# VH-VL binders against Uncharacterized protein y4jR, part 2

Target 1, 151 residues: Uncharacterized protein y4jR, of Sinorhizobium fredii (p55518)
Amino acid sequence: MKTLIVEDNPKKRASLVEYYSSEFPSDDLEVTSALISGLRVARDTKPEFIILDMTLPNYSPDENKGSRIELMPFAGREFVMRVNRMSIKTKVIIVSMFETFGVAPRLITLNSLDAELRDRYPNVFVEAVHYSQAQADWKTAIKNARLSLDR

## First folded at step 6 (VH-VL)

Design n5 (from k2 with light chain E49Y Y94D)
Fold by OpenDDE, look of step 8:
Structure n5 (fold): chain C 151 residues (1-151), chain A 122 residues (1-122), chain B 108 residues (1-108)
Amino acid sequence: as target 1 above (151 residues)
Amino acid sequence: QVQLVQSGSELKKPGASVKVSCKASGYTFTDYGMEWVRQAPGQGLEWMGWINTNTGDPTYAQGFTGRFVFSLDTSVSTASLQISSLKAEDTAVYYCARDHYDYSNYVAFDIWGQGTTVTVSS
Amino acid sequence: SYVLTQPPSVSVAPGKTARITCGGNNIGSKSVHWYQQKPGQAPVLVIYYDSDRPSGIPERFSGSNSGNTATLTISGVEAGDEADYYCQVWDSSDDHVVFGGGTKLTVL
């Protein structure tokens, strides 16, 4: 199965890659670190499974687009929307280190984002889970999501 | 030949329902999203929303929620628009249109159906 | 919601150049598409991605987009070019498509 990981945090990315590769060594895994590069790879490879961070830079440092690099707190939401537009069959799970996003008084919780994306994209979006190095819940979530695709 | 062929004209009473179909041919149906556009008599084009032909997930424009339902029959490469509880103001030509999104920042409608006239009159 | 503004009508003599504008806030940062619609017919894409032409569309049709204005230019206007023209954009923030109000091009 073709899988895409989009994660800008090197440590978290390494953890995700290590875990996924160990659990699913036969899967074809590709890794990116930004919104646009992730979308490009999604277009080109049409991965069946995507592990996605919520907060991502718009571009990676190695991308020569001439565009300003900025961190997008809701990149994951936009990613799901754009992936939905690309007419590819894929499932997306969001793994985020943050529980809340935005600035007061317009703070948005990970749970609210989860609910929104489930409502809008029920056949693309799986769930949003919290990432912690101290906890393994995100591993279980990823594993379950991936295994569900084999059904 | 790539084309979209829509169902014929409809005359309905207020409160009734109508289903407009859009059959695709000449291309892989699931490779492109299907857009819906409304045009009231003598008015401009109005975007209604679109449906993902692969997943079946619809996105509705503001003002087109509730009574408007997008659906698919992929076995016959057909997208449909159902309008319930019809009103006089629903009188319009309804178009389906093919779009292609390539992850960049544009959506264009390159193929259009011929349109379906729906007239709601008491 | 994002709004596109077009002049209601533009008139041009045969052989002359018609320019139809589409105004929008920072529209130059968006990709603009143009559609031609003749009476009783479905719209036809004539310009996409600001300035690209679909196959079959004459070179007389061109597009530009910068600042707050996109422009459809039709050089050497012919009687057959008489139609309504609509500009269109896509908003990536909410996956919303927006059409302009349309411009009726009259060939005198």
Scores: ipSAE 0.854, ipTM 0.929, lowest interface PAE 0.6, mean pLDDT 95
Fold by ESMFold2, look of step 10:
Structure n5 (fold): chain C 151 residues (1-151), chain A 122 residues (1-122), chain B 108 residues (1-108)
Amino acid sequence: as target 1 above (151 residues)
Amino acid sequence: QVQLVQSGSELKKPGASVKVSCKASGYTFTDYGMEWVRQAPGQGLEWMGWINTNTGDPTYAQGFTGRFVFSLDTSVSTASLQISSLKAEDTAVYYCARDHYDYSNYVAFDIWGQGTTVTVSS
Amino acid sequence: SYVLTQPPSVSVAPGKTARITCGGNNIGSKSVHWYQQKPGQAPVLVIYYDSDRPSGIPERFSGSNSGNTATLTISGVEAGDEADYYCQVWDSSDDHVVFGGGTKLTVL
């Protein structure tokens, strides 16, 4: 199975890669760190499974050519919409360090983003789950999503 | 040769249904989304929506969320538009078009079907 | 909802240059595509991504996009260029395609 991880935080990225490689050692795993590079890899390789961060920079550091890097809090939502537009066979799970997004009074919860994406993209988007090093809920969610694709 | 070939013209009465088919050839059908565009007589192009050819999930433009249904038969590389409860105002040419999404943030319609004229007359 | 505005018609003499505009709020931040539709025929993509030409489209066709205006330019206009021309963008925020109203190019 071809799997893509899109994650800009080095520590979280290493944690995701270590977990996934241990659980699914025969899967072909590719890793990127930004919205645009992730979309490029998704189009070029057509991964069957994507593990995605909600907050990402638009471009990787070398693609910015000296510009300041700003994180986009809703990059994961944009990614799901664009991957759906590609019309490729894939499933996306979002794993986020944050449970709320935006700035008051326009705060949005991870649960409301999960509900929105399930409603809009039911055959591409699986779920959004919270990541923490202290909890294993995200590991279980990734494992269950990946195993469901074997059917 | 990349082609989209649509079904022939239809003459219908109000209240009937019609199904416009669009058969793709010369490319991998499920690698590209399929767009539907309407053009009423003497009018411009009007986007109706699109269908994800991998998932079968349609997206409808505002104004096309009721009587218009997009569907697929991927085994024969065919997309279809069904219009129910036909009205005189549905008289138009209906086009299918292949979209080409690129990670550079654009959607362009690079291949078009020849169009299917649907005429609704009392 | 995002809207694109085109002039209803443009007239140009053979051999001259036609310019067809497509107005939209901050359209310069979007990728603009152009379609030619001859009478009784399906549209044909003539410019995509603001300024790129598909294979088979003459070099006489060019495009630009800046600020609030995108422009399709046809130099050395021929009678065969008589058609309706539509601009189009994709609004990624709500996954919506927008066409301009169309411009009828008349070659006198």
Scores: ipSAE 0.458, ipTM 0.814, lowest interface PAE 2.5, mean pLDDT 90
Fold by OpenDDE, look of step 9:
Structure n5 (fold): chain C 151 residues (1-151), chain A 122 residues (1-122), chain B 108 residues (1-108)
Amino acid sequence: as target 1 above (151 residues)
Amino acid sequence: QVQLVQSGSELKKPGASVKVSCKASGYTFTDYGMEWVRQAPGQGLEWMGWINTNTGDPTYAQGFTGRFVFSLDTSVSTASLQISSLKAEDTAVYYCARDHYDYSNYVAFDIWGQGTTVTVSS
Amino acid sequence: SYVLTQPPSVSVAPGKTARITCGGNNIGSKSVHWYQQKPGQAPVLVIYYDSDRPSGIPERFSGSNSGNTATLTISGVEAGDEADYYCQVWDSSDDHVVFGGGTKLTVL
């Protein structure tokens, strides 16, 4: 199965890659670190499974294309929307280190985003889960999501 | 040849339902989203929404929720629009159109059906 | 919701250049597409991505987009160019497509 990981944090990315490769060594894994690069890879490879960070830079340093690099707190939400717009058969799980996003007084919770994306994209979006080095809940979530695709 | 062929004209009574079909040919149906556009007589183009042809997930524009339902039959490369509880104001030409999207910030409609006239009259 | 504004009508003499504008807030940051619709026919994409032409569209058709205005330019206007023209954008904030109100181009 073709899988895409979009993660800008090197440590978290390494952790995700290590876990996923260990659990699913036969899967074809592609890794990117920004919103646009992730979308490009999604377009080109049409992965069946996507592990996505909520907060991502819009561009990687290597693909700046003259645009300003900025950290997008809701990049994951936009990613799901755009990957849906591409009309590819894929499932997306968001794994985020943060539980709240935005700026006060308009803070949005991960749970709220989860509910929104489930409502808007029920056949694309799986769930949003919290990432913690101390807890392995995100591993279980990824594994379950991935295995559900084999059904 | 890439084309979209829509079903024929419909004449309906208020309260009835209609289903407009759009059959795609000449390309892989699931590689492109299907858009729906309404045009009332003498009026402009009005976006109704679109459907993901792979997942079946529809997105409806404001004003086109509830009575309007997008559906697919991928086995015959066909998208459909169903309108229930028809009203006189639903009288219009309905178009299906193939969208073109390239992960960037644009969606264009490169192929259009010929349109289906739906007339709602007592 | 995002709004596109077009003049309701534009008139031009044969052989002259027609310019149809499409106004939108910071529309220059979006990709604008243009459709031609002749009476009784389905719309036809004539410009996409601000300035690209689909295959089969004459070079007389061109597009530009900057600031708050996109423009469809038709040089050497012919009688056959008489039609309604619609601009269109995609609003990524809500995944909605937006059409302009349309411009009727009359060839005098």
Scores: ipSAE 0.863, ipTM 0.932, lowest interface PAE 0.6, mean pLDDT 95
Fold by ESMFold2, look of step 6:
Structure n5 (fold): chain C 151 residues (1-151), chain A 122 residues (1-122), chain B 108 residues (1-108)
Amino acid sequence: as target 1 above (151 residues)
Amino acid sequence: QVQLVQSGSELKKPGASVKVSCKASGYTFTDYGMEWVRQAPGQGLEWMGWINTNTGDPTYAQGFTGRFVFSLDTSVSTASLQISSLKAEDTAVYYCARDHYDYSNYVAFDIWGQGTTVTVSS
Amino acid sequence: SYVLTQPPSVSVAPGKTARITCGGNNIGSKSVHWYQQKPGQAPVLVIYYDSDRPSGIPERFSGSNSGNTATLTISGVEAGDEADYYCQVWDSSDDHVVFGGGTKLTVL
């Protein structure tokens, strides 16, 4: 299975890679750290599974060609829409350190983003889950999502 | 060669239905989305929506969410547009076009079918 | 909803340069594509991503996009360039495509 991780936080990225490669050692794993580089790899390699952060920079510093680097709170939502537009066979799970997004009084919860994406992209998007180092819920969600692709 | 070949022109009465087919050849059908565009007589191009050729999920432009249905048969590399309850206002040329998405934030239509004229006359 | 505005017609003498404009609010932040449609034919992509040419399109066709205006430029205009020309963008925010109203180019 070809799998892509898109994650800009080095510690979280290492944790995701360590878990995934120990659990699914025969899968081909690619890792990126920004919205645009993640989309480029998704188009070019057509991964069957994508593990994605909700909040990402638009570009990494080494990719910036005069565009302003901007941390995008809803990059994961945009990623899902644009991957759907690519018309590739893939499944996406979002793993987020944050449970709320935006600025008061217009805060959006991870659960409401999960519901939105399930409704709009039911054949691409699997779920959004909260990440913490202390809890294993995200590991279970990744494992279940990946195993569902085997049947 | 890369090609989209559409079904032949149709003459219909109001209230009938029509199915326009679009057969792709020369490329992997499920690697590209399929777009639908109409052009009423003497008018410009109007985007109707698109269909994800891997999932079969359609997206319809506003004004096309009711009587217009996009579908696929991936076994024969064919996208279809069905129009039900035809009205005189549905008289137009209907085009399929291959969607060329790029991660640089654009969608362009790089390959077009020859067009199918649907005429609705009472 | 996002609107693209084109002049309905442009006339140009043979051998001269035609410029067809496509107006839109902050269109310079979008990627603009251009299609040529001759009578009785399907549209043909002639410029994409503001200024890139597909294979088979002569170098006489060029494009630019900044501010509120994108422009298709055809230098050394020939009778065979007579056609309707459409600009098009994709709005990623709501995943929809917009065409301009079209411009009829007449070579006289």
Scores: ipSAE 0.463, ipTM 0.814, lowest interface PAE 2.4, mean pLDDT 90

Design n5 (from k2 with light chain E49Y Y94D)
Fold by OpenDDE, look of step 10:
Structure n5 (fold): chain C 151 residues (1-151), chain A 122 residues (1-122), chain B 108 residues (1-108)
Amino acid sequence: as target 1 above (151 residues)
Amino acid sequence: QVQLVQSGSELKKPGASVKVSCKASGYTFTDYGMEWVRQAPGQGLEWMGWINTNTGDPTYAQGFTGRFVFSLDTSVSTASLQISSLKAEDTAVYYCARDHYDYSNYVAFDIWGQGTTVTVSS
Amino acid sequence: SYVLTQPPSVSVAPGKTARITCGGNNIGSKSVHWYQQKPGQAPVLVIYYDSDRPSGIPERFSGSNSGNTATLTISGVEAGDEADYYCQVWDSSDDHVVFGGGTKLTVL
């Protein structure tokens, strides 16, 4: 199965890659670190499973062709939307270190984003889960999501 | 030849339902999203929403929720718009259009159906 | 919601250049598309991605987009260019498509 991981945090990215590769060594894994590069890879490879962060830079330093690099707090949401627009048959799980996003007084919770994306993209979006080094809930979520694709 | 062919004109009474079909040919139906646009008499183009032809997931514009339903029959490369509880204000030409999107910040409608006139009159 | 503003009408003499504007907040950061609609016909894409022309569209049609204004330019206007023209953008914030109000181009 073709899988794409989109994560800008090196430590978290390494953890995700290590876990996923260990659990699913036969899967074809591609890794990117930004919204646009992730979308490009999604377009080109049409992965069946996508693991991404909610907060991502728009561009990676290596692909920066003079564009302004900005950190997008809701990049994951936009990613799901754009993947859906491309009509790619895929399942997306969001793994985020944050539980709240935005600026007060308009703070948005990860749970609210989860609910929104489930409602808008029921056939693309799986769930959003919290990433913690202390807890393995995100591992279970990824595993369950991946295994559900084999059904 | 790439084309979208829509169903014929409809005359309905208020409260009735109508289903407009849009058949695609000349390309892979599921490779492109299908857009719906409304145009009331003498008015401009109004975006209604679109449907993912692969997943069947619809997105509706504000004001087009509830009574408006997008659907697919992929076996015959056809997208449909159903309007229930028709009102006089629903009188318009309805267009389907193929979208063009390449993960960038643009969605363009490169192919259009010929339009379907729906008239709601008592 | 994002709003596009077009002049209701533009008049031009044959052989002259017509310019139709589309105003929007920071529209230069978006990709603008233009459609031509003749009476009783479906819209036709004439410019996409600010300045690109679909196959079959004459080079007389060109587009630009910067700041708060996108412009459709039609050089050497012909009688057959008389139509309604609509600008359109996609709003990535909510996955909504927005049309301008349309501009009626009259060839005098």
Scores: ipSAE 0.812, ipTM 0.916, lowest interface PAE 0.7, mean pLDDT 95
Fold by ESMFold2, look of step 9:
Structure n5 (fold): chain C 151 residues (1-151), chain A 122 residues (1-122), chain B 108 residues (1-108)
Amino acid sequence: as target 1 above (151 residues)
Amino acid sequence: QVQLVQSGSELKKPGASVKVSCKASGYTFTDYGMEWVRQAPGQGLEWMGWINTNTGDPTYAQGFTGRFVFSLDTSVSTASLQISSLKAEDTAVYYCARDHYDYSNYVAFDIWGQGTTVTVSS
Amino acid sequence: SYVLTQPPSVSVAPGKTARITCGGNNIGSKSVHWYQQKPGQAPVLVIYYDSDRPSGIPERFSGSNSGNTATLTISGVEAGDEADYYCQVWDSSDDHVVFGGGTKLTVL
């Protein structure tokens, strides 16, 4: 099973990697930290499972060749749309530290993004869940989503 | 060798249905999305939407919901456009085109079918 | 809602340079693709990603994109270049494709 984690926060990234590797040690796990690098890996390796942050920079520092680095509050939504455009077999779960997004007065909740993405991309997007170090809800969501891919 | 071959032209009456087929060859059908484009007589190109060839999920441009249905038969590498309750305004050439997505942030149509003329006339 | 504006026609003498413009708000931040459509034929991609040529497209076709204007440039124009030319972008915010209205190139 090929799995991609796209996450720019080092502590959250380490937590996701540690959990996933412990639960699914036989999976091929790749990790990247930006919207464009994540899309490149998704295109090139066609992962069957993607664990994704909602807010990401557009480029990793190593990939910024004359472009401005922009923190994209809705990068996860953009990612799902673009992966759908790739016409590849994959499932995406969003794991977010934030429950609201955007800039006042145009704030959007994680729940409304979850509902939008499930409606728009039902065969690619699984769900969006809140990340907390003290709670295991995101671990359960990741595990259930991954196990549903076993045939 | 890479090509999209569409079904032949159709002459229909108002209220009828038509199905335009688009058969792909020379590449892996489910690795690329399929786009549909309309061109009314003497007019420009009008994007109708696309279909994800892996999931079968269609996306329709505004104005193409309801009477227009995209579908697939992946066993024969074929995408289809069904138009029901035909109106005179549906008279046009209908094209399929291969969706070339690149991770560098663009969608381009690198291969086009030859077009199917649908004429709706009493 | 994104709009691309093209001149309806351009006339150029044989052997000269044709320039076909595609106007859009901040189009320089988007990737622009160009299609050639000869009478009775399907469109053919001639420029993608602002300035890249598909295999088989001669080097006299070139493209540029900055600010609010993308331009298709055809140097050494030949009679066989007479066609309608369409610019196109993908609006990633709503996952939809936008075509310009088309430009008829006449070689006189």
Scores: ipSAE 0.486, ipTM 0.819, lowest interface PAE 2.5, mean pLDDT 90

